# VH-VL binders against B box and SPRY domain-containing protein (Bspry), part 12

Target 1, 197 residues: B box and SPRY domain-containing protein (Bspry), of Mus musculus (Mouse) (q80yw5r259to455)
Amino acid sequence: SPLLTQLWAASVLGSLSGVEEVLIDERTVSPLLHLSEDRRTLTFIAKKSKVCSDEPERFDHWPNALAATAFQTGLHAWIVNVKHSCAYKVGVASDQLPRKGSGNDCRLGHNAFSWVFSRYDQEFCFSHNGYHEPLPLLRCPAQLGMLLDLQAGELVFYEPASGTVLHIHRASFPQVLFPVFAVADQLISIVRGPLAT
Key: E = the ipSAE of ESMFold2; O = the ipSAE of OpenDDE; V2 = 0.75 times the mean of E and O plus 0.25 times the DockQ between their complexes.

## First folded at step 4 (VH-VL)

Design a46 (framework fv_tezepelumab; at its last look DockQ between E and O 0.34; V2 from the best seeds 0.00; counts 0 for: pae E 6.0 > 2)
Fold by ESMFold2, look of step 5:
Structure a46 (fold): chain C 197 residues (1-197), chain A 121 residues (1-121), chain B 108 residues (1-108)
Amino acid sequence: as target 1 above (197 residues)
Amino acid sequence: QMQLVESGGGVVQPGRSLRLSCAASGFTFSDYYMHWVRQAPGKGLEWVAYISYDGSNKHYADSVKGRFTITRDNSKNTLNLQMNSLRAEDTAVYYCARGLYDFWSGAFDIWGQGTMVTVSS
Amino acid sequence: SYVLTQPPSVSVAPGQTARITCGGNNIGSKSVHWYQQKPGQAPVLVVYDDSDRPSWIPERFSGSNSGNTATLTISRGEAGDEADYYCQVWDRSSYHVVFGGGTKLTVL
């Protein structure tokens, strides 16, 4: 039920011990982005690099990146610091998400392969398969938490500082999902998990 | 085969309104950011506004903000510019243009022929 | 508030190389696009992303961008190249598109 999901999310927020180690897969990073050496920070550079490697896994048009971590079963949680960006998308994507081209097949939230919380300026949406659900947030989150329950088929977006649930999406997800990111302003950073080191 | 055709230009008095339309054909209209760019007689190009794929993100030049409204209807493949409180300085040829990429790197690879707007008393 | 500065005019002898500059503070960090406009016509994209060319534009058109200056280069200039040329960027801080003032190319 929605109420049980909300209570479960609040219980996880209280511990936060379940936050996982998520790192960006450098091979996927768009030429519009710079990836930090610790593989946690994506910075939008607004100008495509002409010297990026020709990796088949690299997004070549949209400012996207995938994490290296794959989720196949169970419960997963990670947090992204979004304080410095007014234009980003964060969520999950299928391993079938195409990498090349300017079409909607590679644009996060505009295809069947990606499920994202989006911000552009003061506008927030949850997007999947070209359907954009406006989220009337009272304030801009500094951090965005994601909680994925693959058995229950639920993806939860929440604000870690307050414990507020921002959105819950229910679906039959594909077998393999990756954390996915897009940045079109400044930067976002994956928050280190408690098991990092 | 790819084409943008503007319409709705004309002569109007200061303070009046005018609505421009741009009909797109030969490409998937909903995949592209769309722009209005104007050019006063004998002057250079001036960007006016752009609108995202689904119409959710809009930006305007300071000279028109609060007076002009950009919209699109993806079911009709049309881009529109509602121009209110027109001033003499708005006199220009208005071009509809397709953005090659998103707003952060956009070049305009397809342009319409333009429609003339004259604002005079 | 970002400003692009172009010379008002440039002249080139037939068969020679024309260079049209576009000045801007740290323009090398931006993607620069160039348009050709002949009298009574709509602009045509000739160079984008500093140095890339649409497939229908002759190889004689090329571009570069570094520091505070982007340059459009037209080799083997011919009468058909006479036009106004505009540079353009997108400015991240304002979310605005910015054009240069334009440069009239004359082939003598």
Scores: ipSAE 0.103, ipTM 0.650, lowest interface PAE 6.0, mean pLDDT 87
Fold by OpenDDE, look of step 5:
Structure a46 (fold): chain C 197 residues (1-197), chain A 121 residues (1-121), chain B 108 residues (1-108)
Amino acid sequence: as target 1 above (197 residues)
Amino acid sequence: QMQLVESGGGVVQPGRSLRLSCAASGFTFSDYYMHWVRQAPGKGLEWVAYISYDGSNKHYADSVKGRFTITRDNSKNTLNLQMNSLRAEDTAVYYCARGLYDFWSGAFDIWGQGTMVTVSS
Amino acid sequence: SYVLTQPPSVSVAPGQTARITCGGNNIGSKSVHWYQQKPGQAPVLVVYDDSDRPSWIPERFSGSNSGNTATLTISRGEAGDEADYYCQVWDRSSYHVVFGGGTKLTVL
């Protein structure tokens, strides 16, 4: 039930300790994106950068980027400020996600290696393996929170301001997942979380 | 094979209406922005309109705004263009085209062969 | 409105290099795409994102973009390259797609 989901989210958030700061891996950043110096903000630049270094980890077509930190066990939570963008994807991806190419294998939500909340203007959906579940949201969220329970196999998208759960996905996730991002309008920014002690 | 096929072209008098259709096959139609582009005889390419994935967002060239309506039916893999109040300057081959990129369509990688629309008295 | 300017025609001898320019205000900050159109046919994408090329397009086709000018370069010109070429951009400020006026390439 929605109530149980909300209670779960609240309990998970309350029990989270030692949460690591989520930063973008600069090596993965698409040439269509600019990464801020603090490694938290991705800005769509509408064209491929000619100064972009060539690493095997770097996405070369889609405006994607991965976080530097991999999740292997336990509970994880992070928040992304999306208020300035009308075109973005946020969620998780496995290390098996290909980086090079223009095919669906590298397109977030269109392959078996990514699970994302997507906004395309007025369109909201959850996407995985080419399946797109529409999310009829009443309003555009300014921030998106993600909760990942690898043991339970649950990924939750919620609106931090209201605590409203937007979507829950259950799956047998691979052992290693990364926060993943895509932006094709303006910018998105990872909200600074508490530092692990 | 990925393909777009236009239909509905013909000869009409000024002030009349015409509906064009484009049938898509060989790809997931709902994953792409779709466009109409036209070309008057002996002239260059002119963008007409585009429509987003589910049709919630539409934009038009100033030359057709208020007269043309772009729609899509993802269940039928069909793109449509309703053309009202047609003018002589609307005479052209009309192409449907697929946007190449996610989120925003930058380039067009697939084109139909076009359908001819002639507006004359 | 954003405007793209192309020369109406360009001529090249077989085996020589053809260069077709596309001018626009600060076009170097935009992604430029190029299309080839032969008589009686639909346009074909030959270069996208300034310099990327579809896998089915010969390596003889290349693109560059800086400042106020984008350029399509066709090396080792062949008779089969004779066509009209159009540059194109997406103007995000107006949400419009903009084409150049087109350039007729003649292989002498």
Scores: ipSAE 0.494, ipTM 0.822, lowest interface PAE 1.6, mean pLDDT 91
Fold by ESMFold2-Fast, scan of step 4:
Structure a46 (fold): chain C 197 residues (1-197), chain A 121 residues (1-121), chain B 108 residues (1-108)
Amino acid sequence: as target 1 above (197 residues)
Amino acid sequence: QMQLVESGGGVVQPGRSLRLSCAASGFTFSDYYMHWVRQAPGKGLEWVAYISYDGSNKHYADSVKGRFTITRDNSKNTLNLQMNSLRAEDTAVYYCARGLYDFWSGAFDIWGQGTMVTVSS
Amino acid sequence: SYVLTQPPSVSVAPGQTARITCGGNNIGSKSVHWYQQKPGQAPVLVVYDDSDRPSWIPERFSGSNSGNTATLTISRGEAGDEADYYCQVWDRSSYHVVFGGGTKLTVL
């Protein structure tokens, strides 16, 4: 039931005492992005970096990056600070997501390999495989939480401070998923987990 | 074959309205940001407006803001530009163009043939 | 509002290299795109993201962008290259697309 699932998700989020700190995989970072030394912050530079090598793992057109952490089983949660960006995408992507080219194959939300929450100005949307669902949010979130339950087949987007569920997507996910990021304005940062120094 | 075909241009008096349409074919229209770009006779290119893939986000050039409205119908693969309170300086060929990127770049890889709008008495 | 400046005209002899400049304040921090427009025709994208080309555009078209100047370079100029060329950027602060004034290339 939709109501029971929503109540269960809210209960799980309410009892969550911490989240995983994931780090960005430097090899995947688009030349349109700058990655900080601690591998937590992605800054949109709007110009291709001349220092980026063309590695097989690297996105060469869209301003995308993948986390270094792969999820295959279990319950995973992470938080991204999005306060300083009005244009971003965050969510999960299959290991099968193509890295090269300007087509929809590599464009987050426009292929079968990525599931993302996106913002552009005051517009919010969930996107997967070319299906775009507008999300009528009353306030711009400063942080976005993601909860991935691979056993239940659920991806939850929520506002950590209030525990408010923004969107739930149910699917039979591929065996290997990575947190995925795209930034087209300013910066976003992965929030440090409960064991951060 | 990816195509954009504009229609609806013509001669119109100042202060009147005109509606342009752009029919898209050969690609998944709902996956792209779409733009209108115009060019006055013997002049350069001027960006007019853009619309996001779902139609919820729109931006306009200052010269047309408040007078023009950009819309799209993804079920019909059609982009529209409603032009109200037309002025002589709106006289131009209007091009429909497909955006190569989401929200960070205005590179246009597919253009229509253009439709002429003449605002005169 | 952001402004791009181009020379109104550039001439090149057949087989020689044409260079068309696009000036803008700190344009090197932006991605520049270039269009070719022949009389009575729609513009055609020839270079995007400073130096990338669509697959159907010959390699003799190239681009660069640094500091306050972006440049479109057309090597081995041909009569068929005669056209108006426009540079273009996206200005994030205004969410506006900005075009240069255009450069007429003559091959003589």
Scores: ipSAE 0.232, ipTM 0.688, lowest interface PAE 4.7, mean pLDDT 86
ESMFold2 (binder alone), look of step 5: mean pLDDT 93; pTM 0.953

Design a47 (framework fv_ebronucimab)
Fold by ESMFold2-Fast, scan of step 4:
Structure a47 (fold): chain C 197 residues (1-197), chain A 121 residues (1-121), chain B 111 residues (1-111)
Amino acid sequence: as target 1 above (197 residues)
Amino acid sequence: EVQLVESGGGLVQPGRSLRLSCAASGFTFDDYAMNWVRQAPGKGLEWVSYISYSSGSISYADSVQGRFTISRDNGKNSLYLQMNSLRAEDTALYFCAKGLYDFWSGAFDIWGQGTMVTVSS
Amino acid sequence: QSELTQPRSVSGSPGQSVTISCTGTSSNIGAGYDVHWYQQHPGKAPKLLISGNSNRPSGVPDRFSGSKSGNTASLTISGLQAEDEADYYCQSYDSSLSGYVFGTGTDVTVL
């Protein structure tokens, strides 16, 4: 069954050897976020004013950031440690996602260019293009895994430790997608990919 | 029963300090952002301050920035507002309120009864 | 802080419908931020009446409905009842303030 296959695949991809090396693109990081030196940790810095470089890639309002890694074909998996945040969004976004402005066009989950899993306190949902599907999770995930199958047209959110599939979204995705992140409390961190021995 | 109960209000002279407390019960306090909202006598509602569940994110209204400090003690299910350099315009009923949704879409779904702060010579 | 603009008062007879407007700017409602509505009876704390533009919390009658278009949000009370006599406030986020703003408040009178 497709569901059983997805649960099995998610369990396998929860291992570090199955995930990709993903780093944040420092040029995209919102002035509300601090990016660590290793480009894996995004920390929300609240109501902080910064001197912003005039980069077309940079989000200037919402606390968003994109990964430097672009996905165009194939199967991709990455894991985010979300243990320390009660307010975050993670998923994928088209390269066409607007970077400038405070409207819904740049708000993850409220436009045609982003597909995200979100948490606010104990509420979880999947959002795309203003459609918000509540997710009745029995436990708060400490890590959140994402599996993107561009050939099958599937985006899977799963819990790596248990291999449990939390949500599957099926769609015809744009040609170029990036992992996308938003943090509104504390921090989230991209889990390191496999290392060559 | 879900409740928020404020305390610590009173009459205070301009330039002095006062600390408000809010005791939460009937819900998992540690899981939610908290806010202070005030209402001057005969006037409307004014948001004062926000604190995330972990105290990692804190925000203030411009009118109180630098004078007020929001804090919480999750072990005691309590929220606090330390008010320094009080002004006559700080006279208001101060409500403790539980956050709903994210900071940018935040609503206040549970409110306390409020505690009155009067700043007068 | 800057406030969202509401009419001072609206009135109606039992069974009628009344609508309260809430007008913002390009930094709050006009920027796409959600609008929430609160009901406050004299001497009582506010109660969340509508969240996220149009969602009714558990226990709120379907007589209360919300909508939003451009810079303006509206709360409609259909089948007006004596118990609806209260003050009503809208609330949103304002990006220029990086904080929350409330409306000026509207007194609803049931005659």
Scores: ipSAE 0.013, ipTM 0.578, lowest interface PAE 8.3, mean pLDDT 85

Design a48 (framework fv_rosmantuzumab)
Fold by ESMFold2-Fast, scan of step 4:
Structure a48 (fold): chain C 197 residues (1-197), chain A 121 residues (1-121), chain B 111 residues (1-111)
Amino acid sequence: as target 1 above (197 residues)
Amino acid sequence: QVQLVQSGAEVKKPGASVKVSCKASGYTFTDYYIHWVRQAPGQGLEWIGYIYPSGGSTGYNQKFKNRVTMTRDTSTSTAYMELSRLRSEDTAVYYCARGLYDFWSGYFDYWGQGTTLTVSS
Amino acid sequence: DIQMTQSPSSLSASVGDRVTITCKASQSVDYSGDSYMNWYQQKPGKAPKLLIYAASSLQSGVPSRFSGSGSGTDFTLTISPVQAEDFATYYCQQSYSTPLTFGAGTKLELK
């Protein structure tokens, strides 16, 4: 019943008055990424950087970053502009996600602490704990919306312009979740403020 | 079907410039990097640089950095490589190639047919 | 720059043989759990064709008789069993850092 689930999710999305303002936590930003001054845009640096401070919160190998806002209860929504990147991951991560190391425990989608939608060229996938579900999309989304319902235990990925649900993941999520981002081509940016829905 | 079609063979004198084109079709031009690689007669492959067509960002091999310029026209899905102050050692086949630079994984899945450049007096 | 040492420079084989080509990087090309090493095949007068990416991932449409292995600095391309259409020149390529660099090539010749 993926169609029935999509119809339900579209109904829930239609009831939203807007999306949250989410900003990136500059302390977490990988040295492979440049964060804009408004803390909304992550740009991939083509070469490995050696000039970054080694803070305990900072990812030191994968091109990852976390939002500054933590979610513990309730319904949360945010939108990312992905038009300019062919290689990115967006979703949520537990506060337990390790920050240091080159292994799968810090690689989004390859550990028990992250749930992400990814694009690699023309391939789209939902990934969690090494489980990868291909998503056959008819067109590349320019914007990607996320809806996290911690009461219902649902993470929804959707295309805001069309209202199309791309994927729904159901789980009992850990207590604290952060929007999480990775970009390995050009840039992605968090959409400003609430959008008219 | 994905295709990269390059401009025709060029014969130039030392000191001249050459501009090679690479027209892409069968995919979204702005979703992939375009790299340029050359091969001298009977020799191996040498990477020149890349352009990402979406934003126009470029990266060049230091060996060519002061002589090479890469540009693109998104309206025609065409990438260009201009090499100036040509020397006889620039005689080679020049290839454009489509690449994905995904977490440092730059590989070339489709290549143009090549453009032969001959630099002689 | 990362130097790629490819060996042997040429290799003679018969159809049905197992052949191995080795590539050594002057420094590790591993980053964040991946090995940034790719392999290409080139026939005379033609552009190179991608065979293997990320050290061991087979490109779509490439026969399973081609396989890649290795990590860090040492990588191998294996062709088994060799077919008539496999007589060509093979190149390894690192994509860990710019400038992207290729090995000098291995020419696989019919015995």
Scores: ipSAE 0.013, ipTM 0.474, lowest interface PAE 8.3, mean pLDDT 84

Design a5 (from d5 with heavy chain S31D N32Y L99D; framework fv_danvilostomig_arm2)
Fold by ESMFold2-Fast, scan of step 4:
Structure a5 (fold): chain C 197 residues (1-197), chain A 120 residues (1-120), chain B 109 residues (1-109)
Amino acid sequence: as target 1 above (197 residues)
Amino acid sequence: EVQLVESGGGLVQPGGSLRLSCTASGFTVSDYYMSWVRQAPGKGLEYIGYIYSGGSTAYASWANGRFTISKDNTKNTVDLQMNSLRAEDTAVYYCARGDYDFWSGYFDYWGQGTLVTVSS
Amino acid sequence: ALVMTQSPSSLSASVGDRVTITCQASQGISNYLAWYQQKPGKVPKLLIYAASTLQSGVPSRFSGSGYGTDFTLTISSLQPEDVATYYCQQYNSYPPSLTFGGGTKVEIK
């Protein structure tokens, strides 16, 4: 039921004392992005400092990056600080997401391999396979939380500070999913868990 | 139907200032990154700078400090403020639209240009 | 600083000829290269982006190739309306280092 799913998601989010520690996979980072030494911050510099197109894991056109951790089963949660960016996408992607090319098959939210929450200036939406659902947010979130339940087939986007659920997407997900990120203005950062140094 | 129209060009003396405006129709400037490019008479194209959807700006090093780009999303306009003008700034100034996703640095539509002549 | 060098600076060819224009980057730029056409007295028009992707509405006689530092624009059968100056542009760097080539003027004999 949609109501039960929303109540369950709210209950889980309200009881979370910490989130999973996620790090960016430096092998996947687009040359349009700078990755910090702690592998948590992606900065859009629109600068492609070196040719890396012979590495099959690396995105070579869109400003995308994947997490180093693959999710196959269970319940996973992570938080991204998006306060400093007006143009970003965060969510999950299948391991089948193409890494090379400028087409829609590599563009997050425009293919069957990615499910993302996006901000474009004052516009917010959820996107998957070229379908874009506008999200009427009252204000820009400073942090975005994601909760992925692979057994139940649910991806939840929420605002951690308020505990507000922004969007719930239900789907039969592929066997392997990675947190995925794109930033086209300033920077975004993966938030450390409460026990991180 | 996409259209960009520049205005504000004219004759100005060295050391003077000019403000150029670019009016967009057929799309919203907040959906793209918008750039200014110039071309001196008989010369090639030269990039000036851009403004992103979120308002961030970046400039060619020679333009930084003298040229400022701004936009008004409600009026659908992009402006270029030029200060401390020199004879070498004489050129046709183009407003150009960046990629539909503002994550690529090529320009898919250009305005007709407006001539700026810096001469005493 | 990243420099874009086009050759030749100008060329003359006959209608129906295959014309090739080259563009060389001083550093590797992957496939982040666009080509523009500027007809006399007109504004530039995007022909190709990502080195080889033809812009919608551009005639199929135009094609681009290359990767890294060496790029080519080809017009397979030159038409009278193709008289123009052609520019390459790299977008491998942050906008402050965006660079156009010097242009290649194409004329009919």
Scores: ipSAE 0.016, ipTM 0.513, lowest interface PAE 6.2, mean pLDDT 83

Design a6 (from d5 with heavy chain V29F S31D N32Y; framework fv_danvilostomig_arm2)
Fold by ESMFold2-Fast, scan of step 4:
Structure a6 (fold): chain C 197 residues (1-197), chain A 120 residues (1-120), chain B 109 residues (1-109)
Amino acid sequence: as target 1 above (197 residues)
Amino acid sequence: EVQLVESGGGLVQPGGSLRLSCTASGFTFSDYYMSWVRQAPGKGLEYIGYIYSGGSTAYASWANGRFTISKDNTKNTVDLQMNSLRAEDTAVYYCARGLYDFWSGYFDYWGQGTLVTVSS
Amino acid sequence: ALVMTQSPSSLSASVGDRVTITCQASQGISNYLAWYQQKPGKVPKLLIYAASTLQSGVPSRFSGSGYGTDFTLTISSLQPEDVATYYCQQYNSYPPSLTFGGGTKVEIK
């Protein structure tokens, strides 16, 4: 039931005492992004850098990056500070997500390999495989929490400060998932774990 | 009640500089991205660039290096600084409010435009 | 570079006629295409976005269709006030590098 799932999610969020430490995989970072030395902050630079090597893992068009840690089983939680950006996508992606090209197969939320929460100025939505569900948020979150339960097949987006669940997606996920990020304005930062309220 | 009003157009000599301004009213300016589009007399529409609500900018490749877009949320203005002007830059310059469809967008409101003439 | 090609560059039709304007992208742009109407001496007006979604206040005689590389704007029954130049615009580029078609001038015979 949708109501039972919301009650369960609220209970789990209320019992969370920490989140995982997630770091960005430098090899995947688009040439449109600058990665900080601590590998937590992605800044949109809008101009392709000549310094970026063209490795197989690297996105070469869309401003995407993947986390270095893959999730295959269990319960995982991480938080991203999004207060400085009006254009971003955060969520999870399959290891099968293509890295090269300008098509929708590399565009987060427009393919079978990515599940993301996005902000575009005043618009918020959840996107997967070209299906886009508008989320009517009255308050812009400063931080976004993600909770991935691979046994239950649930991806939860929530606001850590209030404990409010913003969206729950249920699916039979692929065997290997990575936190995934895209930034098209200013910067976003992964919050250092563990976090206790 | 959304209004966009451009100003600053006029006659300028080749090699000169000119700053255009667009004043917005009737909506929460700081929440939208703003764009500049131009149209040479009798010709089609040509995208110049835009600025996101957070301040990041993006430009058409031909405009990059000569044109700079900035905004001031206190004054509800978006500006276009034009340098090294050429006769081919003669056009009506429009300010437009952009809406995203997930990464870039289309324009739902346009200003009346301001004419820039580059001639000796 | 992504190029938008409109066809025809101009057309003349009678009041009440069905008018079709096409727009072709040099590479796939999904449904990220908008159509604008610009009447003589006036500013452009948004007609359609996401290839087929009518903007609020636009008459129902206007419709859009297409996906990928081929797109069509249709005016089901041309009216005198529809005399204008029509532009398509793709918005499937990142970083944002929006591209307009060359325009189609619609005149009444």
Scores: ipSAE 0.055, ipTM 0.623, lowest interface PAE 4.8, mean pLDDT 85

Design a8 (from d5 with light chain A50D T53S Q55E; framework fv_danvilostomig_arm2)
Fold by ESMFold2-Fast, scan of step 4:
Structure a8 (fold): chain C 197 residues (1-197), chain A 120 residues (1-120), chain B 109 residues (1-109)
Amino acid sequence: as target 1 above (197 residues)
Amino acid sequence: EVQLVESGGGLVQPGGSLRLSCTASGFTVSSNYMSWVRQAPGKGLEYIGYIYSGGSTAYASWANGRFTISKDNTKNTVDLQMNSLRAEDTAVYYCARGLYDFWSGYFDYWGQGTLVTVSS
Amino acid sequence: ALVMTQSPSSLSASVGDRVTITCQASQGISNYLAWYQQKPGKVPKLLIYDASSLESGVPSRFSGSGYGTDFTLTISSLQPEDVATYYCQQYNSYPPSLTFGGGTKVEIK
């Protein structure tokens, strides 16, 4: 029952009083991105910074970054401000996601290790393992909420201001998941828990 | 099934302007990087610029300021507006598809090309 | 600015010969290099991307190798239909750095 799942998700979202504190792991941040001092804002700088030594955790091609917090069990929610970007991806990734290379293994939504909501100008899509599901949105969301229910095996994308569910994905998720981010236009930022209520 | 068709080429006088159009079928231009590449008679391939799925454009330094790339996602077309044309702009102009996902600079499909001749 | 240098500018070989074309980047480009074939009077066709990945439908006699600044396209056994000009192209990084090599004309003796 996809309808029953959506009704349940909407009910749960309506009951939430806050979201988790999520910070970006600075070790993972692509050289195409600038991370703010508070570790919440990723800015696309369109300039590949030459690194003297490449850390094993760091993405070296795609403009990706991971959260510092890993999820293994339970119910988790976080919100991203996407108002200022027309090109981004947000969602979750397995700890098995490769960090090095230009291949699809590191390309969010083109591998078995990442599940993302993406925007490219006026096109919106949910992507996983090379499968891309267009999402017919009439307005560009200013904020995107994510709800990950590891017991139910559900990843929900929603618009916090309206409580509208944009997409629900069901999966048997791998043992460890991280919020994952990519931005290729302007900036995106993680909303603080108290301000997300 | 995937096809790119250029149109709008022809004879134009130095200092003139010309708009080329590229019609895509079998895929959507909003899902791909779309580029223009030219080739002067007897010379090699020369990159002009591209338009990214999000609408951002980027140009070779020699083309910046004279050439503008735009797209119409509804009509599934990509245009190249050429201004202040010179004799050295005489070339076959190709529309080419790049793969989608932030940047991908190689081209898996090319149109047949359209000839632009700049001459008095 | 990244400059791509191809060598040789032209070559003549016999049917069945192993042909190698080289491409050098003025700066490191990792594996972000593609090879194209342009037959006389025809549009360019993608042969190889990411330095060594063979495009679908391209004969297995074509192969690519290299990383960083030095790249090679090899035709293991030249056929009459391989008469063409071959171009390398780098696509390393944002901002745009797309440049083609000058081309290598391959002819049959």
Scores: ipSAE 0.017, ipTM 0.534, lowest interface PAE 5.2, mean pLDDT 84

